VH-VL binders against Cytochrome c oxidase assembly factor 8 (COA8). Designs and how they scored, part 38

Target 1, 167 residues: Cytochrome c oxidase assembly factor 8 (COA8), of Homo sapiens (Human) (q96il0)
Amino acid sequence: APERGAERRDTAPSGVSRFCPPRKSCHDWIGPPDKYSNLRPVHFYIPENESPLEQKLRKLRQETQEWNQQFWANQNLTFSKEKEEFIHSRLKTKGLGLRTESGQKATLNAEEMADFYKEFLSKNFQKHMYYNRDWYKRNFAITFFMGKVALERIWNKLKQKQKKRSN
Below, E stands for the ipSAE of ESMFold2; O stands for the ipSAE of OpenDDE; V2 stands for 0.75 times the mean of E and O plus 0.25 times the DockQ between their complexes.

## First folded at step 1 (VH-VL)

Design p35 (framework fv_pabinafusp)
Fold by OpenDDE, second read of step 2:
Structure p35 (fold): chain C 167 residues (1-167), chain A 121 residues (1-121), chain B 112 residues (1-112)
Amino acid sequence: as target 1 above (167 residues)
Amino acid sequence: EVQLVQSGAEVKKPGESLKISCKGSGYTFTSYWLGWVRQMPGKGLEWMGDIDPSDSYTTYSEKFKVQVTISADKSISTAYLQWSSLKASDTAMYYCARGLEDYYSDTFDYWGQGTLVTVSS
Amino acid sequence: DIVMTQTPLSLSVTPGQPASISCRSSQSLLYSTGYNYLHWYLQKPGQSPQLLIYLGSNRASGVPDRFSGSGSGTDFTLKISRVEAEDVGVYYCMQALQTPYTFGQGTKVEIK
């Protein structure tokens, strides 16, 4: 029995954006769109005196970004693969070659492609629902921590003012 | 590397004046507070006061407010602790310490090596 | 002034055994941001004090994982999971909620 070659699941390369901001940057940088996810990565600035709360916020933002990059990189790869398989299958069913008489890659018409998009969305509906739920939860958490950081900054400013007024 | 280098040990008599120094290096001197902490022989730590080198704003513990003067020269990244008239009870180790900016202005992350002041008749 | 009380004032520990130091404040050090304005310092013999724990539970840079800070409000604890010879010294808690900043009496940790 021929050993079924383990289909190397082409795991989308963990697209750690190779975007490196200048060393002297004092702000967040937005990179070009990632080639796999098509999402623009953000390089988060690390303050010299980052508070534990700021650090937690930064880590949460970074983790959320990495999660989002991986999701869309995988989704785009899956989409591209399934789209190609659909096109090839449909052309074969129609008795058409993979190339036109002019030597161009054969394509399906807009109506046939609409069926693919409908089927793809239907098939991935649950996945997208879970993504949206998790996306919302993560962003809510980020927003919550942003609020805490803002309060911390206000407190620190007030404390400094009180210290200066007590003399 | 962040460093706080204090002046050397002092031996003085009662009634003499003294000014000890703490020089900061490896960081932006005006962005951090500098505190002074006393440690009497075999005793605990006592916060004396601190200074904002950016504007020379000073805060003191009430215990030390009349006894000492804290100052800074930002041009040479140096803070000072001075007495107009020393007492035998001023015999102690004196530490300068860096207070972090903003969120941690009240946290001392770097300390000088200490200056031993001995006041004896 | 906020009074800081440490217990015990002296602790003799066998290497590899855990240690615990308590620090109590006369008033709550918890602020609305959820942070406690309590810091821990270690003064090793013949050395300057060094920051060990800041804001109650955060280890300073270079501090080993065997050190942990806990507590909230008025009661705080510094724990050493496994005491090493290098941990010998005097530990101080400090409140930084308001001036004047005040230290505990210190806890001398020695090895048996």
Scores: ipSAE 0.117, ipTM 0.717, lowest interface PAE 2.4, mean pLDDT 88
Fold by ESMFold2-Fast, scan of step 1:
Structure p35 (fold): chain C 167 residues (1-167), chain A 121 residues (1-121), chain B 112 residues (1-112)
Amino acid sequence: as target 1 above (167 residues)
Amino acid sequence: EVQLVQSGAEVKKPGESLKISCKGSGYTFTSYWLGWVRQMPGKGLEWMGDIDPSDSYTTYSEKFKVQVTISADKSISTAYLQWSSLKASDTAMYYCARGLEDYYSDTFDYWGQGTLVTVSS
Amino acid sequence: DIVMTQTPLSLSVTPGQPASISCRSSQSLLYSTGYNYLHWYLQKPGQSPQLLIYLGSNRASGVPDRFSGSGSGTDFTLKISRVEAEDVGVYYCMQALQTPYTFGQGTKVEIK
C-alpha cells in the first residue's frame, strides 16, 4: 500500500521493543537508532529526589526528543517516497522497466539524481526553515531551564555548606 | 538464491493450537515484508496479513485478526502463523510470500511451497 | 474492502493463439504516483503462485515478453500474445492499493 509507511510513523520505536535500559542504571541510556527517524532515543533516568524544576527540564527534553523523532521519521518517509517516485518516473520516460533481468532494482546515475535532490531541497525549504526555527527555540528553552537547574543545585550546595559551617 | 521454505503438512483436531513456519534464505530477511495468503480447497487466494521482520510490525486483514497471530524471529530468518484454537473452517493451504516494498507496492515476488493444514474431527 | 472481479472465469486456448484476461476493481487503483497498484500472478497446477506483472504493466524478472499488462484506474487486462503449454494454470489479479489486499476469483487457462 502506498500509504502504509505513513501509518507506521506513530509505531513505538524499535529501541523500545528490542532494547531496554540496564535495570540498575543511574544515568540516561541511549538506545539503538529508530527505524524511521534514524535517531537514537534517549531513555531518561528519573531520580527519586527530582525537584519540580528538574522534572520540568526532563519533560521538556523528552518532548523535544519526541518532536524531533516524529519530524525526521516523517521527513525520511517523504524523502524515500518521492525518491522512488522520481526514479520510477524517469525510468518510464526512458522506456526502461523498474527491474533488471536479474531482478535487481533499476537505478539512475548520480547526475540524474542531482535533479531530484535539488528539487526536494527547494520544495522542502520552508519546512526545513520552520524545523530549524523550532529546533533553536526548543534548545534555547532547554538551555534556559538547564541554567535554572544548575543555579538551584549551586544554591542548595551553598545552603548545605553554610549550615555545616554554622554547626 | 532466494528461497522461502515452509513447515510440513499438519493434520489437527478442532480446538488444537498450531504454529506453522516460513524460513527465508538467500537474502536479507529484515529488508522485506513477509505476507501470509490462504487458499481454501478448490478456491482462490486470500491475503491474511504481513509482518516486517525488522521490528515485528504486523498488518492484518480484519477477517483474520482474531483468528491468527503473525510473528517473526529475525535471528533465525523465520516467520510464523499461529492459531490458538483451530476450527474445521481453517482447513486450507497457507502460503508465505516475500513483499517487495518498491514504492510501497507490496508485490509478492517469491512464494513458499505452501503448508497444507487439515482440521477434522 | 476493494472488490476484484475477473472475466472470464475460464478459457480454453489453442496453442499459439492469444489470450486476454480482464480484471475490474470496485474503486480506482491509480495513485498520485501515476502507478496502478495492481499485480498479476499465475498458479500452475500443484504449484505456488508466481509473480507475472506488477504495478499494472511491469514484467517480473524471467517472465517472457509474450505476457503484457495494461489498463488504468478500474479496468485492467493481462494479455498473452501466443499461449504455450507451460502457461496453463489459474491467473489472479491482486490490488495492493490498500489493506486488506484482495484478489480476483481467478481465471483458469487450459489448452484445447
Scores: ipSAE 0.034, ipTM 0.516, lowest interface PAE 6.6, mean pLDDT 82

Design p36 (from p33 with heavy chain D99Q Y100E E101W E102D L103Y Y105S; framework fv_pabinafusp)
Fold by ESMFold2-Fast, scan of step 1:
Structure p36 (fold): chain C 167 residues (1-167), chain A 120 residues (1-120), chain B 112 residues (1-112)
Amino acid sequence: as target 1 above (167 residues)
Amino acid sequence: EVQLVQSGAEVKKPGESLKISCKGSGYTFTSYWLGWVRQMPGKGLEWMGDIDPSDSYTTYSEKFKVQVTISADKSISTAYLQWSSLKASDTAMYYCARQEWDYGSYFDYWGQGTLVTVSS
Amino acid sequence: DIVMTQTPLSLSVTPGQPASISCRSSQSLLYSTGYNYLHWYLQKPGQSPQLLIYLGSNRASGVPDRFSGSGSGTDFTLKISRVEAEDVGVYYCMQALQTPYTFGQGTKVEIK
């Protein structure tokens, strides 16, 4: 379907890092890690004669990547925010300032941070379980369509060979 | 201009089969998906499923997956919604709508609707 | 399934006055594309639904500037800056982030 002026909006905290694949690339392009999700985006190569089935697979993979990127961008932002709030709260409780006498940033030790990680994981357990469930469902669908594309390509090759023989 | 023309109203008895149609014109039929939406009398809209006419790939709402079959014939730019055995609870207005799958999965053009009445 | 909740369910507006309809989703509709997969439709009495706003804030072809969509994540608003007689009908929001696509209950807009 044509764009009709529909433009992708890039919102900094939840957007995907913009990158440009090489103009003459005939393969998928892997970009640098996204600032927020820490995942490398894949720009999928679109062949001139892409079949409808190949388009479905590509779009499913693109949408799965975008869903995955969005989940981790949001998760990482939430983690960073809550981590800073936890550190700030703990330092306040101990009567410590945010800076040391030498002007360096005050930090918590590993034992103290373990409390944060345990609480964060416990609080987000259901969210991560649903993420994993949906991740597996998406990958099952991708694998299914990859199989269909592989069969289509085999049939196309057989069809081409038959045409060459019949001529 | 883009048009979706649906088949006429149907009056059926429970247990009967039915197949209603939606014909697209004014655009390349295989370039857009086609969705089906149900509206029960006096109620809101419910998405039933959609089809890619280029290869007849279908997606269904779990609620409707066992109730109906969606199909399409790209040679005549027509999509279909069918029941093997109608129930009184299938009484509703059924809309087909062209779906912008590539750019947000929104419905930009709608058919006039087919009223299906199932009563004994 | 994602649940869509509209408020109010009905609204009576004097011609020329503004109207505002809210739509809330049970989970975020903001995707890594930067888009909110939330669309608004209008069903005029005795007619099929018609697209008003897609992807949160984009007006569909032929839709007057008095209609605007806003919001992100779970909370969305459709605003009509100056309601006209032709704007009467039932307004529906729809999420298209994941199947099954789901609609709100609808908001009936009437002229006083």
Scores: ipSAE 0.000, ipTM 0.459, lowest interface PAE 19.2, mean pLDDT 80

Design p37 (framework fv_pabinafusp; at its last look DockQ between E and O 0.01; V2 from the best seeds 0.00; counts 0 for: pae E 6.4 > 2, placed apart)
Fold by ESMFold2-Fast, scan of step 1:
Structure p37 (fold): chain C 167 residues (1-167), chain A 121 residues (1-121), chain B 112 residues (1-112)
Amino acid sequence: as target 1 above (167 residues)
Amino acid sequence: EVQLVQSGAEVKKPGESLKISCKGSGYTFTSYWLGWVRQMPGKGLEWMGDIDPSDSYTTYSEKFKVQVTISADKSISTAYLQWSSLKASDTAMYYCARSDYYEGIDAFDYWGQGTLVTVSS
Amino acid sequence: DIVMTQTPLSLSVTPGQPASISCRSSQSLLYSTGYNYLHWYLQKPGQSPQLLIYLGSNRASGVPDRFSGSGSGTDFTLKISRVEAEDVGVYYCMQALQTPYTFGQGTKVEIK
């Protein structure tokens, strides 16, 4: 598995860190799902002669990834916490214990949980709306800088051609 | 010449313990992972798990984790597959196979000849 | 777990004719490295499996050029351009994208 090698950073044959892609890869690569956000992080390739614009683009993408992971980690924790609170509240209202007579954890059926899902979505509608707005803004910025990097590379190629013509 | 040589066929009764071996030669044993694959009579291939002999780090398929133990002794270039208590359902051919793990490709390029384990009353 | 499905399960081929075996995965095997983590193996009667194709399309050492692999993502094909008597056996695809590594059911190739 390609992801497994990164997790064994201390024992990797070449001493590669767990966040470093295999050495014959010149590409970004995707890590295992984060424990809390359940999103796979992207590990970015860093060129030896990275320009200031390329560095700015990479840092913007890294910062956007961190923001995205923090948002979903917090959202998932909030969901899990409120779900457990809702279940306990409803079981208490029914006069039921937290465990069945067989010793298993008590749960609510799908019809009862529908109330929770509806309320959770309604309560978090504005939060998700702002997330989507910021997500689009960040991706617009990334696209803009990708364009700048592309133009920089074209300009550098043209400068090289000009030098060759003058010589 | 790269070779993986496995221990000979075994005939056991249910409840008995067993440890089979796979010895590598012709290459640096600690530079490659070693996987174990089961083939039940007339059936296909099932990956059981693998081991990095350099530090004995193991990975298991969940359904085999409680059934078997994988280990290795790098001083004699040998890996092992072990059962504490055999069941009739363990009757199968067991293969060891080498993979280059550094790239995560994990293609099994060399295979042992297989060890037939028969468990019957 | 990733499920690997092979078709057909059995194939009878006249010597010199081509053969084609399909392998489908329940999720994409294409990784950010640009590689498809799918390998093909051949098990001849009474023998251990042997590696034929790795990473979708690369022939393993010593494998004749009549064997070729193609495909990407979830749909892969193994082709034998001109089947020889020595190609009889069971062919398996395997995904190595994530553990547990899983094999297809196998395709038995026989000579008519």
Scores: ipSAE 0.201, ipTM 0.674, lowest interface PAE 3.6, mean pLDDT 79
Fold by ESMFold2, look of step 4:
Structure p37 (fold): chain C 167 residues (1-167), chain A 121 residues (1-121), chain B 112 residues (1-112)
Amino acid sequence: as target 1 above (167 residues)
Amino acid sequence: EVQLVQSGAEVKKPGESLKISCKGSGYTFTSYWLGWVRQMPGKGLEWMGDIDPSDSYTTYSEKFKVQVTISADKSISTAYLQWSSLKASDTAMYYCARSDYYEGIDAFDYWGQGTLVTVSS
Amino acid sequence: DIVMTQTPLSLSVTPGQPASISCRSSQSLLYSTGYNYLHWYLQKPGQSPQLLIYLGSNRASGVPDRFSGSGSGTDFTLKISRVEAEDVGVYYCMQALQTPYTFGQGTKVEIK
């Protein structure tokens, strides 16, 4: 693989913003959009008495966020780099420079750019189908565990009421 | 860790030649353009030109294009700014900066520490 | 050449108060792709410039959310919602639409 494409494409593998929540917080926080993924990261609250089920839910949400951030950071980077590489290769074939006479970045006409967009969409169609499937699978799992946590909390409240009556 | 390390300060006389360097590390050198920016003492920033190290395609500000030469040696991840004949008016701080040209942004996301060039008789 | 004009050239701010810097270009910076090729940099005392905002409104990595950029075409604004001591320095706007890339004159921000 050409040195230009392979290593540069992976120079930003972590897309999570450096937003720092307040020192003491009891809430999840939403940070600013990440440069690479353009997604807002969530910084999750960790309760003092987090149950094993609550911990599993939190970890699943964290893992899903990391997966989603990484996917879109990689896709955005790949799109930008492949677009510029396509433009450069076509300009080379035409014997033209990378900058116009006015000093602006040279580009291709709409018909030529349409070729790029078609090729990119076709190349990535299956990858996006797998992403959509995995996105729904992850979100279904998160919703399922949110329900289990809610039931656990209700059950614990009922258990505490029974203890008071028995005493 | 992305770094741009420039050569040390220079003291020269008018008419002398000079070649200062900017070495990139922590990234694929040929995947980013490199620009040179001048800052005269107590003044603002001036873009001098840039280079794509992958094929040495260069663009110069008209103000500087006959005064300096921008080049790169991709085998050692190093870009250069060179004068054939320095003038006292070339006394300034010179920065190299990495451009995210291939991402379509053309912003300078990482800067070298600067090289102070002093030209006096 | 595209001329970049910053206002004000100097700004003295009480800590915790907002600050606003304007940048005007002699030509529209809107490129055919729909992006405004206007970037903001901060040069702290004794340091190299650092990227704050790219393409008019996008915050660079590691830049606090108290910094925001807005505007389009020829008029752009950098805002600092609550100025802190570490924000002292000279702020520059730069157009990257066409060569030669050009900077504004700089806005020196100081703490009172």
Scores: ipSAE 0.091, ipTM 0.623, lowest interface PAE 6.4, mean pLDDT 84
Fold by OpenDDE, second read of step 2:
Structure p37 (fold): chain C 167 residues (1-167), chain A 121 residues (1-121), chain B 112 residues (1-112)
Amino acid sequence: as target 1 above (167 residues)
Amino acid sequence: EVQLVQSGAEVKKPGESLKISCKGSGYTFTSYWLGWVRQMPGKGLEWMGDIDPSDSYTTYSEKFKVQVTISADKSISTAYLQWSSLKASDTAMYYCARSDYYEGIDAFDYWGQGTLVTVSS
Amino acid sequence: DIVMTQTPLSLSVTPGQPASISCRSSQSLLYSTGYNYLHWYLQKPGQSPQLLIYLGSNRASGVPDRFSGSGSGTDFTLKISRVEAEDVGVYYCMQALQTPYTFGQGTKVEIK
């Protein structure tokens, strides 16, 4: 019985940006673009006296960032794979080799590649729609919590001023 | 990193005016109060007053209320302490300090390096 | 104004030995929130003051665990479990319950 080679699903390495900001940073840091997603990761600052609401906001931002990084890393990988397969298939159909006479990788013309982009977009349209929906939902939630944190800060200022006035 | 950088040492004569500065960096300047603390030579600490840079709301010790003016320019993240007319008794180290914003704790968590003001005839 | 009284005003300690500084306020520093508005600062020689303890018992960031604050109402204590050479300086209590904020006289800690 032939051992079915377990296709190692090349799980796109969760591109945890190895960017470590300086320990004494008092602000968010933006890293270089990730090699898989091409997105710039943000290292979120953690205040020493982070409120529970601020912590919730930070976690939501982190989760959203991770979600977004994974999505685009996977999309870019899929795109690259399908693009290569398309090129190979079309070259074969044309009776052309994978390399030119000069030893360069054979490429398709812009018109042929336009067909690939159209088909790829069509095939992935629903996936992009779901992504956009979820992206908006997550950003709405983040914005909502940003508002709550802002109100909490205002309230704390008012309490501080009230305390100073009552003296 | 949170930093408070104060202006350099000042040598003045009695009757002269003076304005010293404290520039905040590494944090949201308008989110924290800034206080001024005097330390006379070989003496303890004295709170002079503070300011909310967001709206320039100020509080003063009665001892200093007529003697000094505290102000801030949020556009350049800078607070000021000024005298209209210096006295020899104003000779001291002056510190700016950031006040903790959380729950009105009013603890000074970061301090400037101090500005030495010498007033002599 | 709230008067803050520190005792002793000077303390000479052998390295590795414990130290204790008392701070008394002329009125209770306990606020309605349940917190005591007492802070401790250390001013090392030739340096700016630094926050050591806030709200009576909370250690500031970067402050070693050998430092502890205790007390409530009008009586507060700063303890150093094992004094090190780096702990030399003047310690101040400060009330932040009401303006004007007032400091204790300071306690000079020296090494024997």
Scores: ipSAE 0.477, ipTM 0.777, lowest interface PAE 1.2, mean pLDDT 89
ESMFold2 (binder alone), look of step 4: mean pLDDT 94; pTM 0.957
OpenDDE, look of step 4: ipSAE 0.024; ipTM 0.600

